# Ledger of designs, part 23: VHH binders against Hexosaminidase D (HEXD)

Target 1, 346 residues: Hexosaminidase D (HEXD), of Bos taurus (Bovine) (a6qnr0)
Amino acid sequence: MRLVHLDLKGAPPKVCYLSEIFPLFRALGANGILIEYEDMFPYEGHLRLLRAKHAYSPSEIKEILHLATLNELEVIPLVQTFGHMEFVLKHEALAHLREVARFPNTLNPHKEESLALVTAMIDQVMELHPGARWFHVGCDEVYYLGEGETSRQWLQQEPNSKAKLCLSHMEAVASHMRARYPTTTPLMWDDMLRDIPEDQLSGSRVPQLVEPVLWDYGADLDLHGKALLVEKYRKSGFSWLWAASAFKGATGVNQSLTPIEHHLRNHLQWLQVAGSVPADTLRGIILTGWQRYDHFSVLCELLPVGIPSLAVCLQALLHGDFAENVKARVENFLGISSLEEMSFRR
Key: E = the ipSAE of ESMFold2; O = the ipSAE of OpenDDE; V2 = 0.75 times the mean of E and O plus 0.25 times the DockQ between their complexes.

## First folded at step 7 (VHH; framework vhh_8fcz_2)

Design y_56D (from h9_53Y with G56D; at its last look DockQ between E and O 0.77; V2 from the best seeds 0.00; counts 0 for: pae E 5.3 > 2)
Fold by OpenDDE, look of step 7:
Structure y_56D (fold): chain B 346 residues (1-346), chain A 122 residues (1-122)
Amino acid sequence: as target 1 above (346 residues)
Amino acid sequence: QVQLVESGGGLVQPGGSLRLSCAASGFTFDDYAMNWVRQPPGKGLEWVSGISYSGDSTTYADSVEGRFTIIRDNDKKMVYLQMTSLKTEDTAVYYCARVTYSWGDRYEFDYEGQGTQVTVSS
């Protein structure tokens, strides 16, 4: 699978624009979309406070999903449930659920109300995504975990550890999903798992509950390191893994132009990683397109600006390289005479 | 140049066993995952099994899971496929393959050998 990540933070595309680009996504080789909603989801009831003023309506969500279906793009919704919780925890009414009072990015994993909150979010999103085969629960960059007052006290007792704390929350979220939506598999960013020892991973239920997404946006991946990590996760009990590359929004907090060469290298490196691991290990690759680094950050390059990069990256993945013939194909798709004229390089 | 030479195929009855071997040369063997693929009569190439560069991780197609075992010896630059409980539908030319890329339902492999014929018939 080749999924295009739509980050709706800060600059969500209009539905009419999505109707224009979805056919292009499919033509370029995508067969899915990862939609990170954040405050753009039309949360209702007690969660209505999470909604941006210009959030999509339920009808708009339905239309987006319909358009995706028409273009044979499988939709995976993403809801943050641990880190990157700013759009949730910035609200005064929910500030008591912060791991550290000073920072709105991390959810307090000790509070029952925390789990109830994120599971309610998941449930509302799932209500508008019937039949979703996957659901991404985020869990990346859970900064300051263990530094909250409750966590500090908890960590003083054996055999408690930060890893255990992290895995416990992940397990709780994933377990909820598995119980309520048995045909939906949770996805999770892998960064918080990378340094957890194999025995601790295998000792948890997380490997049986989720498929981790190995993300790295660099232009020079440690191939051997990636292979080792893949093996570690497999040995820990994860059946399927995902990769995540980047086609935009990964080379500067306030980038206005996309360095296509960087992203091309990133994808070619992931191809190499795919060549170094057994077949049927990676279920797919998510081409991330970040719109901003966090809820409070400035915008990165806009989606339209990133389209040429996306085209290059998708076609590289589809063809296994970026030879001259592939380049020519991309140029044809984009209706341009030369990629070099589009500031192909930073 | 990359070379992969398969051997060990033959005629076997249903329920029987075979062990295939692949000798690799022309590249840094332990830098690559290795795979077995097969081409049944009149069908396209299909992936069978894969093994990581170290041998610590293995994968199998659903159709062969529990019946086939992939092993590698990096010192000898060999990869093996132990096949048990063979079925008529396992009849194919088997190839040792190096992965170009794979994810989901999409696979692309490099193989330089002629393959080895496996025929399962009563």
Scores: ipSAE 0.169, ipTM 0.647, lowest interface PAE 1.7, mean pLDDT 93
Fold by ESMFold2, look of step 7:
Structure y_56D (fold): chain B 346 residues (1-346), chain A 122 residues (1-122)
Amino acid sequence: as target 1 above (346 residues)
Amino acid sequence: QVQLVESGGGLVQPGGSLRLSCAASGFTFDDYAMNWVRQPPGKGLEWVSGISYSGDSTTYADSVEGRFTIIRDNDKKMVYLQMTSLKTEDTAVYYCARVTYSWGDRYEFDYEGQGTQVTVSS
């Protein structure tokens, strides 16, 4: 699978714009969409405080899903359940659920109410996504985990560790999903798993419950290191893995490459990683298009500015390289005379 | 120039064993996963088994799991397929292959030459 990540944080596209670009995504080689809602989902009831003023309505979400179906794009929703919870934990009524009282980014995994909160969020999103084969529950960049008062006390007891704490919350969220939605497989970002030893991963239930998404957006990947990580996850019991690249945002401070050159190189590097692992290891790749890295960050470039990069990256993945015939195809799709003038000079 | 040379095929009775070999050259062998694919009579290619670049991870098609073992030797640039409990359904030309593009069910294989014939009959 090739999924385009629609990051709705801070700048949700109008539905009419999506009606114009979903056919383009399909034509360029995408067959799915990862939708990251954050506060743009129309939460209701006791969760209504989580919705932004300009969140999509339920009818708008149903229209977006209908447009995806018309264009043969499978939809995977993404809801954060551990880190990146600022849009939730900034609210005074929920601040008691922070891992560290001063920082609103991480959910306290010890509180019964914490699990109840994120499972209620998942349940509301699943109401609009009842046939979803995958559901991404986030779990990336869980900053300050283990530094809260309850966590410090818990960590003093053998055999407790930060790895065990992390895995236990991941297991609780994934177990809820598998029990209530048995045909839906949870996805998780892999960064919090990378440093956990194989024996701790295999000794937990997480590998039986989730498929991890290995993300790296750099122009230079440690190819052997990525292959070793893939092997560790497979030996730990994960049945399927995903890759994640970036077509927009996430270029860092490297000024030696234009953004499109950076992103193209990122994708070509992931193709090399794919060639270093056994067949049927990677289920797909998610081309991420970050609008905002977290709730309080400034916006990255908006989606329309990223379309040329997306076209380059999708076509490179589809054809296995980016040679002259692929360049000509991208130029034709976009209606431009010189991709090099646009793609490699900015 | 990528070059893969298969050997070790032959005629064997049902229930028998064979060990296939693949000699690789022309690329940095220990950077790539290796696979065995086969072409049964009158059918297209089907994937049999794969092994990661280091040899630490292996995968098998359901039809051969428990009967076949894939092994690699990076010092000798060799891939092997140890086949046991052979069935008539295993009759095919066997190729070793490098994966060049693989996302889920779609992948492209490198292989060179004619492969090695395995015939299982009584």
Scores: ipSAE 0.124, ipTM 0.622, lowest interface PAE 5.3, mean pLDDT 87
ESMFold2 (binder alone), look of step 7: mean pLDDT 83; pTM 0.836

Design y_6K (from h9_53Y with S102K; at its last look DockQ between E and O 0.30; V2 from the best seeds 0.00; counts 0 for: pae E 15.0 > 2)
Fold by OpenDDE, look of step 7:
Structure y_6K (fold): chain B 346 residues (1-346), chain A 122 residues (1-122)
Amino acid sequence: as target 1 above (346 residues)
Amino acid sequence: QVQLVESGGGLVQPGGSLRLSCAASGFTFDDYAMNWVRQPPGKGLEWVSGISYSGGSTTYADSVEGRFTIIRDNDKKMVYLQMTSLKTEDTAVYYCARVTYKWGDRYEFDYEGQGTQVTVSS
């Protein structure tokens, strides 16, 4: 699978624009979309406070999903459930659920209310995504985990550890999903798992509950290192893994233009990683397109600006290289005479 | 240029064993996972087994799991497929292959060799 990540933070695309670009996504080789909603989801009831003023309506969500279906794009919703919780925890009414009071980015994993909150979020999103085969629960960049008062006290007790704390919350979220939505598989970003020893991973329930997404947006991937990480996760009990590259929003907090060459290299290197591990290991790749680094950050390059990069990256993945014929195809898709004219150099 | 030369095929009875070999050249062997694929008569190409670049991880199609073993020798730039408990349905031309594209159940293979014929028959 090749999924295009739509980050709706800060600059969500209009539905009419999505109707225009979805056919292009499909034509370029995508067969899915990862939608990160954040405050753009029409949360209701007690979660209504999470909505942006310009959040999509339920009807708009339905229309987006319909458009995706018409273009043979499978939709995977993403809801953050541990890190990157700013759009949730910035609210005074929910501030008591912060791991560290000063920082709104991380959820307190010790609070029952914390789990109830994120599971309620998941449930509302799932209500508008019937039949979703996957659901991404985030869990990346859980900064300051273990530094809260409760966590500090908890960590002083044997045999507790930060890894255990992290995995415990992940298990709780994933278990909720597996119980309530048995045909939906949770996805998680892998960064918080990378340094956890194999025995601790295998000793947890996480490998049986989720499919991790190995993300790296660099242009100089440690290919063998990545392959070893894949092996580690497999040995830990994960049945399927995902990769995640970037086509935009990964080269500067306020980047205005997309360095296409950087992202091309990133994707070609992921192809190499994929080519270095056994078949039936990687289920798919998510081409991330970040709109901003966090809820409070400025915008990165806008989606329309990133489209040429996306085209280059998707076609590179599809063809296994970016030879002249592939380049020509991209230029044709984009209706441009020369890709070099659109290239950006940092 | 990439070269893959398969050998070791032959005629064997059901329940028998064969060991296929593949000699690789023309690329950095230890940077690539290696695979065996096969083409049964009148059918399309199907993946059989894969081994990571280091040999530390292996995968198999459900149809051959427990019967076939893939091994590699990076010093010799060789890949092997030990086949046991062979069945008539294992009859195919077997190719050694690199993978150029593999996400989930979709595979695109780079195989340059002529393959080696494996025939399982009573």
Scores: ipSAE 0.512, ipTM 0.810, lowest interface PAE 1.0, mean pLDDT 94
Fold by ESMFold2, look of step 7:
Structure y_6K (fold): chain B 346 residues (1-346), chain A 122 residues (1-122)
Amino acid sequence: as target 1 above (346 residues)
Amino acid sequence: QVQLVESGGGLVQPGGSLRLSCAASGFTFDDYAMNWVRQPPGKGLEWVSGISYSGGSTTYADSVEGRFTIIRDNDKKMVYLQMTSLKTEDTAVYYCARVTYKWGDRYEFDYEGQGTQVTVSS
């Protein structure tokens, strides 16, 4: 699979714009989308406070899903359940669920109400995504985990560790999904798992419950290190893995490459990782298009600005490099005269 | 233009050894994992072996593991397949290939050479 990540944080695209670009995504080789809602989902009931003023309506989401179906794009929703919870934990009514009282980043994994909260969020999103084969539960960049009052007390008790704390929350969320939605497989970002030894991963239930998404957006990947990480996850019991690249954002401020050159190189290197691992290892790749890194950050470039990069990256994945016929196809699809007049000339 | 030129095939007895070579040009060889695929007489293509861009990771089809070794030389832009303990079922045309896309059941192998014939016969 090749999924385009739609990051809705801060600036959700108009539905009419999506009607224009979904056919383009499919024509360029995508067969799915990962929708990261944050506060753009129309939460209701006791969760209504999570809803942004300009969030999509339920009817708009149904239309987006219909457009995806018409264009043969499978939809995977993403809801954060551990880190990146600022849009939830900024609210005074929910601030008692913070891992560290001063910081709204991370959900307190010790409270029964914490699991109930993210479970309710998942359930509302699943109501509008019936039949989803995958559901991404986030779990990336869980800042300050272990530094809260309850966590400090818990960690003083042998054999407790931050790794066990992290894995136990991941197990709880994934177990809910498997029990309530048995045909839906949870996905998780892999960064919190990377430094956990193989024996601790294999000793937990996480490998039987989730498929991890290995993300790295750099122009120069440690390709050998990635292959070893893939091997560690497979030996730990994860049956399927995913890759995640970036077509937009995530380039840093100190770079010698143009953005398109950076992203193209990132994708070509992920192809090398894919070729260096067993044939039935990677389920697919998610081409990420970050719009906002956290709830309080400034916006990155908006989706329309990233379309030329997305086109180059998708076509490179299909053909293994940026061949001249792939380049001409991208120029034709985008209605431009030459990609060489864009970030490819030094 | 991408070129992959296979050589080193021939007629060999069962239990024998053979070393295939592939010379690559027209692309940045060091950035690609390389593979061998083969086509037995009257059959479709099947994947044989793969090697990471650096040579640090190798993979093999079950039918050849323990008997075949894939090797690459990035300075010379060459990939090799050292074959030992050859069997009649190894008879095929062997092609050198780049990976163009490798996900689940959608793996694609980009091969452009004429291949090299390996025949294992008593």
Scores: ipSAE 0.000, ipTM 0.170, lowest interface PAE 15.0, mean pLDDT 84
ESMFold2 (binder alone), look of step 7: mean pLDDT 80; pTM 0.814

Design y_6N (from h9_53Y with S102N; at its last look DockQ between E and O 0.01; V2 from the best seeds 0.00; counts 0 for: pae E 21.1 > 2, grease 25 > 24.2, placed apart)
Fold by ESMFold2, look of step 7:
Structure y_6N (fold): chain B 346 residues (1-346), chain A 122 residues (1-122)
Amino acid sequence: as target 1 above (346 residues)
Amino acid sequence: QVQLVESGGGLVQPGGSLRLSCAASGFTFDDYAMNWVRQPPGKGLEWVSGISYSGGSTTYADSVEGRFTIIRDNDKKMVYLQMTSLKTEDTAVYYCARVTYNWGDRYEFDYEGQGTQVTVSS
């Protein structure tokens, strides 16, 4: 599967624009979308405070889902449940749920109220996504985990560890979701799992509950390291893995390559990783298109600016390379005369 | 034990104003967000407004936004609801409440006391 990540943070596209671009996604080779809502979801009731003033309405979300269906794009919703929860934890009414009182990034995993909160968020999103086969619960970049008062006290007791703390929250979220939505499989970003030893992963319930998404947005990937990581996850009991690349944003501070060159290299590297692992290992790849890195950051480039990069990356994945004939296909799809003239100047 | 005592309700004509009060005791008031909820005749409970523990953030249901204002006074352990431009649809028993969370598929409001009746009628 090839999913395009729609990052709605800070600047959600108009629905009419999506009606134009979803057919293009499908024509370029995508067969799904990952929708990251943040505060653009129309939360209601006691969660109303999470809702941005310019969030989509329920009817607009139904229309987006209808457009996805018309274009044969599988929809996977993404709701953060651990890290990247500033849009929730910035509110004073919920600030007691922070891992570290000073920082609104990370949910305190020790409080029963924390699990109840993210469960309620998932339930509202699932109400508008009733047939979802996968649901991404985030769990990436859980900054300051283990540094809160309760966590510090808990970690002083053997056999407690930061890894056990992380796995226990992931297990709680995934278990609740699987019990309530038994036909929906939770996805999680893998970065918090990478350094956890195989025996501790396999000793937890997480491998039986989730499919991890291995993400790396670099122009150069450690191919051998990725293959070893895949083997560790397989031995730990994970049945399926996903890859995640970037077509927009996520270039970091190093600007030795143009953004499109960087993203193309990232995708070609993921093709090499895919060739270095067993054939029945990767269920798909998510092409991420970051619009805002976190809730308080300025916006990255908007989606329309990223379309040439998306086209390059999707076509490279489909054809296994980016030779002259593939380049001509992209130029034709985009209606431009020279991709190199636009994309690869330095 | 937790006590929440509502007052200030009454009969008012459409377009009128009322100010509801809630006196809280039996818990560390300054550590809790507070809410107003209401129960219209023959209907279930609906959320009206919320205010953070410090009073720095307020939220409102769409049906009352722009007409109602929630205020708290932590020194007096009081929550208020200033209601203006009242409509017949605002007729209900009003309760103040703390949020409680259950491990389950929804959150509940912890409301106590008798509530205060607001009736908007010509």
Scores: ipSAE 0.000, ipTM 0.111, lowest interface PAE 21.1, mean pLDDT 84
Fold by OpenDDE, look of step 7:
Structure y_6N (fold): chain B 346 residues (1-346), chain A 122 residues (1-122)
Amino acid sequence: as target 1 above (346 residues)
Amino acid sequence: QVQLVESGGGLVQPGGSLRLSCAASGFTFDDYAMNWVRQPPGKGLEWVSGISYSGGSTTYADSVEGRFTIIRDNDKKMVYLQMTSLKTEDTAVYYCARVTYNWGDRYEFDYEGQGTQVTVSS
């Protein structure tokens, strides 16, 4: 699987634009899309407050999914359920669900209402995504976890630990999904799992419930380290793993142009990682295209600006390198005479 | 130049065992996962087993899980496939291969050897 990540934070693309670029995604070699909705999803009922005023309508979502289907792009929705909860917890009515009162980014895992909230979000998204084989529940960068008042008290009691706290919430969310949507597999960013010992991971239910997405956007990956991490997760009980690279939005909070060379290197190195682990281990790779670092952040480079980078990265993945012939292919796809003219260099 | 030389194939009865060997040269052996793939008569290439660069992780096709064991020796630049409880459907030319594409829905392999014939017949 090769998925293009659409981050709808801050600068969501119009449906008409998506209709133009989806064929290009497919032609470049993508066969799926990861859609991170945040406040762009048309939440209803008690969750209506989560909507941006310009959120997609249900009909627009249906149209997007239809366009994806027409272009043979499998859609995986992403809803944050632990970290990056700013678009949810910024609201006064929901502020009591913060792990730390002054920080809207992290959900309080101790409150039943917290779980009810994120599961309700998942349910509403799933309603418009019938038959989704995967659902990404986020859970990356859960900052300040354990620092809330309730967490501090809880952590003072043995055998409690921050790892247990983290895994507990993850289990709850994933269990909800598995129970309600047995044909849908939850995906989860892996960063909060990286430092958890193998025995603790294997002792939890998380490996049986989710497929972790190993993300790294750097241009100098520790290849062996990544391979070892893959092994660790496999030994912990995870059956399938994902990788996540970046084609935009990963080289500066307010980056205006995309450093294509950086992202190319990132993808080539992920190819190396994939070549160093056994087959039947990695289910796919997500090419992330972040629009902004968080809900309150400025925008990174816009999606149209990142398209050349995406083309380079997808074609590099398909061909296993970026030799002159691949470069020429990309230039042809993009209708440009020279890729170098479009490359941003710091 | 990448070289992969397979050996150890032969004729065996159902339920029998064989051990295949692959000698690798021409590349940094311990940077690559190694795989066994096979081509049954009249069929396309299919993946059989993989082993990580360090040998710390192994994977198997469902059809051979529990019967085959992949092992590697990075010092000798060798990969082995111990096959047990062989079945007629295991009949194929077996190749040692590097993976060039490894993302679940598609596997592509680089194999330079001639392969070794495994025939399981009563």
Scores: ipSAE 0.616, ipTM 0.858, lowest interface PAE 0.7, mean pLDDT 95
ESMFold2 (binder alone), look of step 7: mean pLDDT 83; pTM 0.843

## First folded at step 8 (VHH; framework vhh_8fcz_2)

Design e_12T (from y_10E with E108T; at its last look DockQ between E and O 0.87; V2 from the best seeds 0.00; counts 0 for: pae E 3.0 > 2)
Fold by OpenDDE, look of step 8:
Structure e_12T (fold): chain B 346 residues (1-346), chain A 122 residues (1-122)
Amino acid sequence: as target 1 above (346 residues)
Amino acid sequence: QVQLVESGGGLVQPGGSLRLSCAASGFTFDDYAMNWVRQPPGKGLEWVSGISYSGGSTTYADSVEGRFTIIRDNDKKMVYLQMTSLKTEDTAVYYCARVTYSWGDEYTFDYEGQGTQVTVSS
């Protein structure tokens, strides 16, 4: 699978624009979309406060999903459930659920209300995504975990650890999903798992509950390191893994132009990683297109600006290289005479 | 030029064993995971087993799990497939292959060899 990540933070595309770009996604080789909603989802009831003023309506969501279906793009919704919780925890009414009072990034994993909150979010999103085979629950960059007062006290008790704390919350979220939506597999960013020992991973239920997404947006991946990480996760009990590359929004917090060469290299490196691990290990790759680094940050390059990069990256994945013929194909797809003119060199 | 040469196939009875070998050349062997794929008569190519570049990880198709073992020797640039408890449905031409594309159930393989025939028949 090749999924295009739509980060709706800060600059959500209009539905009409999506109707135009989805065919291009498909034509370029994508067969799925990861939609990170954040405040753009039309949360209801007690969660209504999470909505942006211009959040999609339920009808718009349905339309987006319909458009995706028409273009044979499988949709995976993403809801943050641990880190990157700013759009949730910035609200005074929910501030008490912060791991650290000062920082709205991280959810307090000790509070039952925290779990109830994120599971309610998941449930509302799932309501509009019937039949979703996967659901991404985030859990990346859980900053300050263990630094809250409750966490500090808890961590003083043997055999408690930050890893255990992290895994416990992940397990709780994933377990909720597995119980309520048995045909939906939760996805999770892997960064918080990377340094957790194999025995602790395997000792948790997380490997049986989720498929981790190994993300790295660098132009020079440690190929052997990645392969070893894949092996570690497999040995830990994860059945399927995902990769995540980047086609935009990964080269500067306020980047306005997309360095296509960087992203191309990133994708070619992931191809090499895929070629270094056994088949039937990686389920798919998510081409991430971040719009901003967090809820409060400035915007990265906009989606339209990133389209050439996406085209290059998708076609490189499909063809296994970016030879001249592939380049020509991309140029043809984009209706441009020269891809070089679209590139930004850092 | 990538070269893969398979050997070790033959005719065996059900329940029998065979060991396939693949000699690789023309590329950096230890940078690539290696795979065994097979083509049954009248059927398409199907993945059988894979081994990571280092040999530290192995995977198997459900149909061969527990019966087949993939091994590699990076020093010799060899890949092996030990097949046990062979079944009639294992009858196929077997190829060793580099994976060129592997995402989910989508596979493309670089297999330049002629393959080796495995026939399981009573």
Scores: ipSAE 0.321, ipTM 0.727, lowest interface PAE 1.1, mean pLDDT 93
Fold by ESMFold2, look of step 8:
Structure e_12T (fold): chain B 346 residues (1-346), chain A 122 residues (1-122)
Amino acid sequence: as target 1 above (346 residues)
Amino acid sequence: QVQLVESGGGLVQPGGSLRLSCAASGFTFDDYAMNWVRQPPGKGLEWVSGISYSGGSTTYADSVEGRFTIIRDNDKKMVYLQMTSLKTEDTAVYYCARVTYSWGDEYTFDYEGQGTQVTVSS
């Protein structure tokens, strides 16, 4: 699978724009979309405070999902459940659920109310995504985990560790999903798992519950290091893994243009990693397109600016390289006379 | 030039064992995962097993898991398939293959040579 990451944070595209671009995604070689809602989901009831003023309506989301179906794009929703919870924890009514009182980024994993909150969020999103095969629960960049007062006291007790704390929350969220939605597999970003020893991963329930998404957006990957990380996860009991690259964002905070060369190199490097691991290991690759890194940060380049980069990256993945014939195909798809004019900024 | 030379096939009875070998040359063997694929009589290619560049991770098709073992020796630039509890359904030409990439059920493999015949009968 090749999924395009549709990051709705801070700048949700108009539905009419998506009606034009979804056919292009499919034509370029995508067969799925990872939708990251943040506060653009129309939460209701007790969760209404989470929705942004300009969030999509339920009817707009149903139309977006219908457009994805028409274009044979499988949809995976993403809801943050651990880190990146600023859009939730910024609200005074929920601030008591922070891991560290001063910082709204991380959910306190010790409170029953924390799990109840994120399971309610998942349940509302799943009402619009019945039959989803995968659901991404985030769990990336869980800053300050272990530094809250409850966590510090808990960590004083043997055999408690920060890794055990992290895995316990991941297990709780994934277990809820598996129990309530037995045909849906949770996905998680892998960064909080990378430094957990193999024996501790294999001793937990997490490998039997989730598929991790290995992300690295650099132009020069540590190819053998990535392959060794894949081997570690497989030995730990994870059945399937995913790769994640970037076609947009992830090169700076205030980007006015997408550096196509950087992203193309990132994708070519992931192809090299894929060639160093056996078949039946990587389920797919997610091409990430960040609109906003953090709830309070400025926007990255908007989606339309990133389309040439997406086209280059998807075609490189589809053909296994980026030769002159592939470059010409991208120019034809986009109606651009020459990518060298756009890419020749060196 | 990439060269992959398979050997070790033959005729065996059901329940028997066989060990296939693949000698690799013409590329940096230690940088690539290696796989076995097979072509049953009158059918298309079917993936069997894979092993990571270091040998640290292995994968198997459901139909062979628990019966086949893939092994590599990077010093000798060899990959092996140890086959046990063979069934008539395992009859095929077996090819050693290098992965260009794999995303779920999408595979891109290189082949060199004619493969090695495994026949399970009687």
Scores: ipSAE 0.405, ipTM 0.771, lowest interface PAE 3.0, mean pLDDT 88
ESMFold2 (binder alone), look of step 8: mean pLDDT 81; pTM 0.820

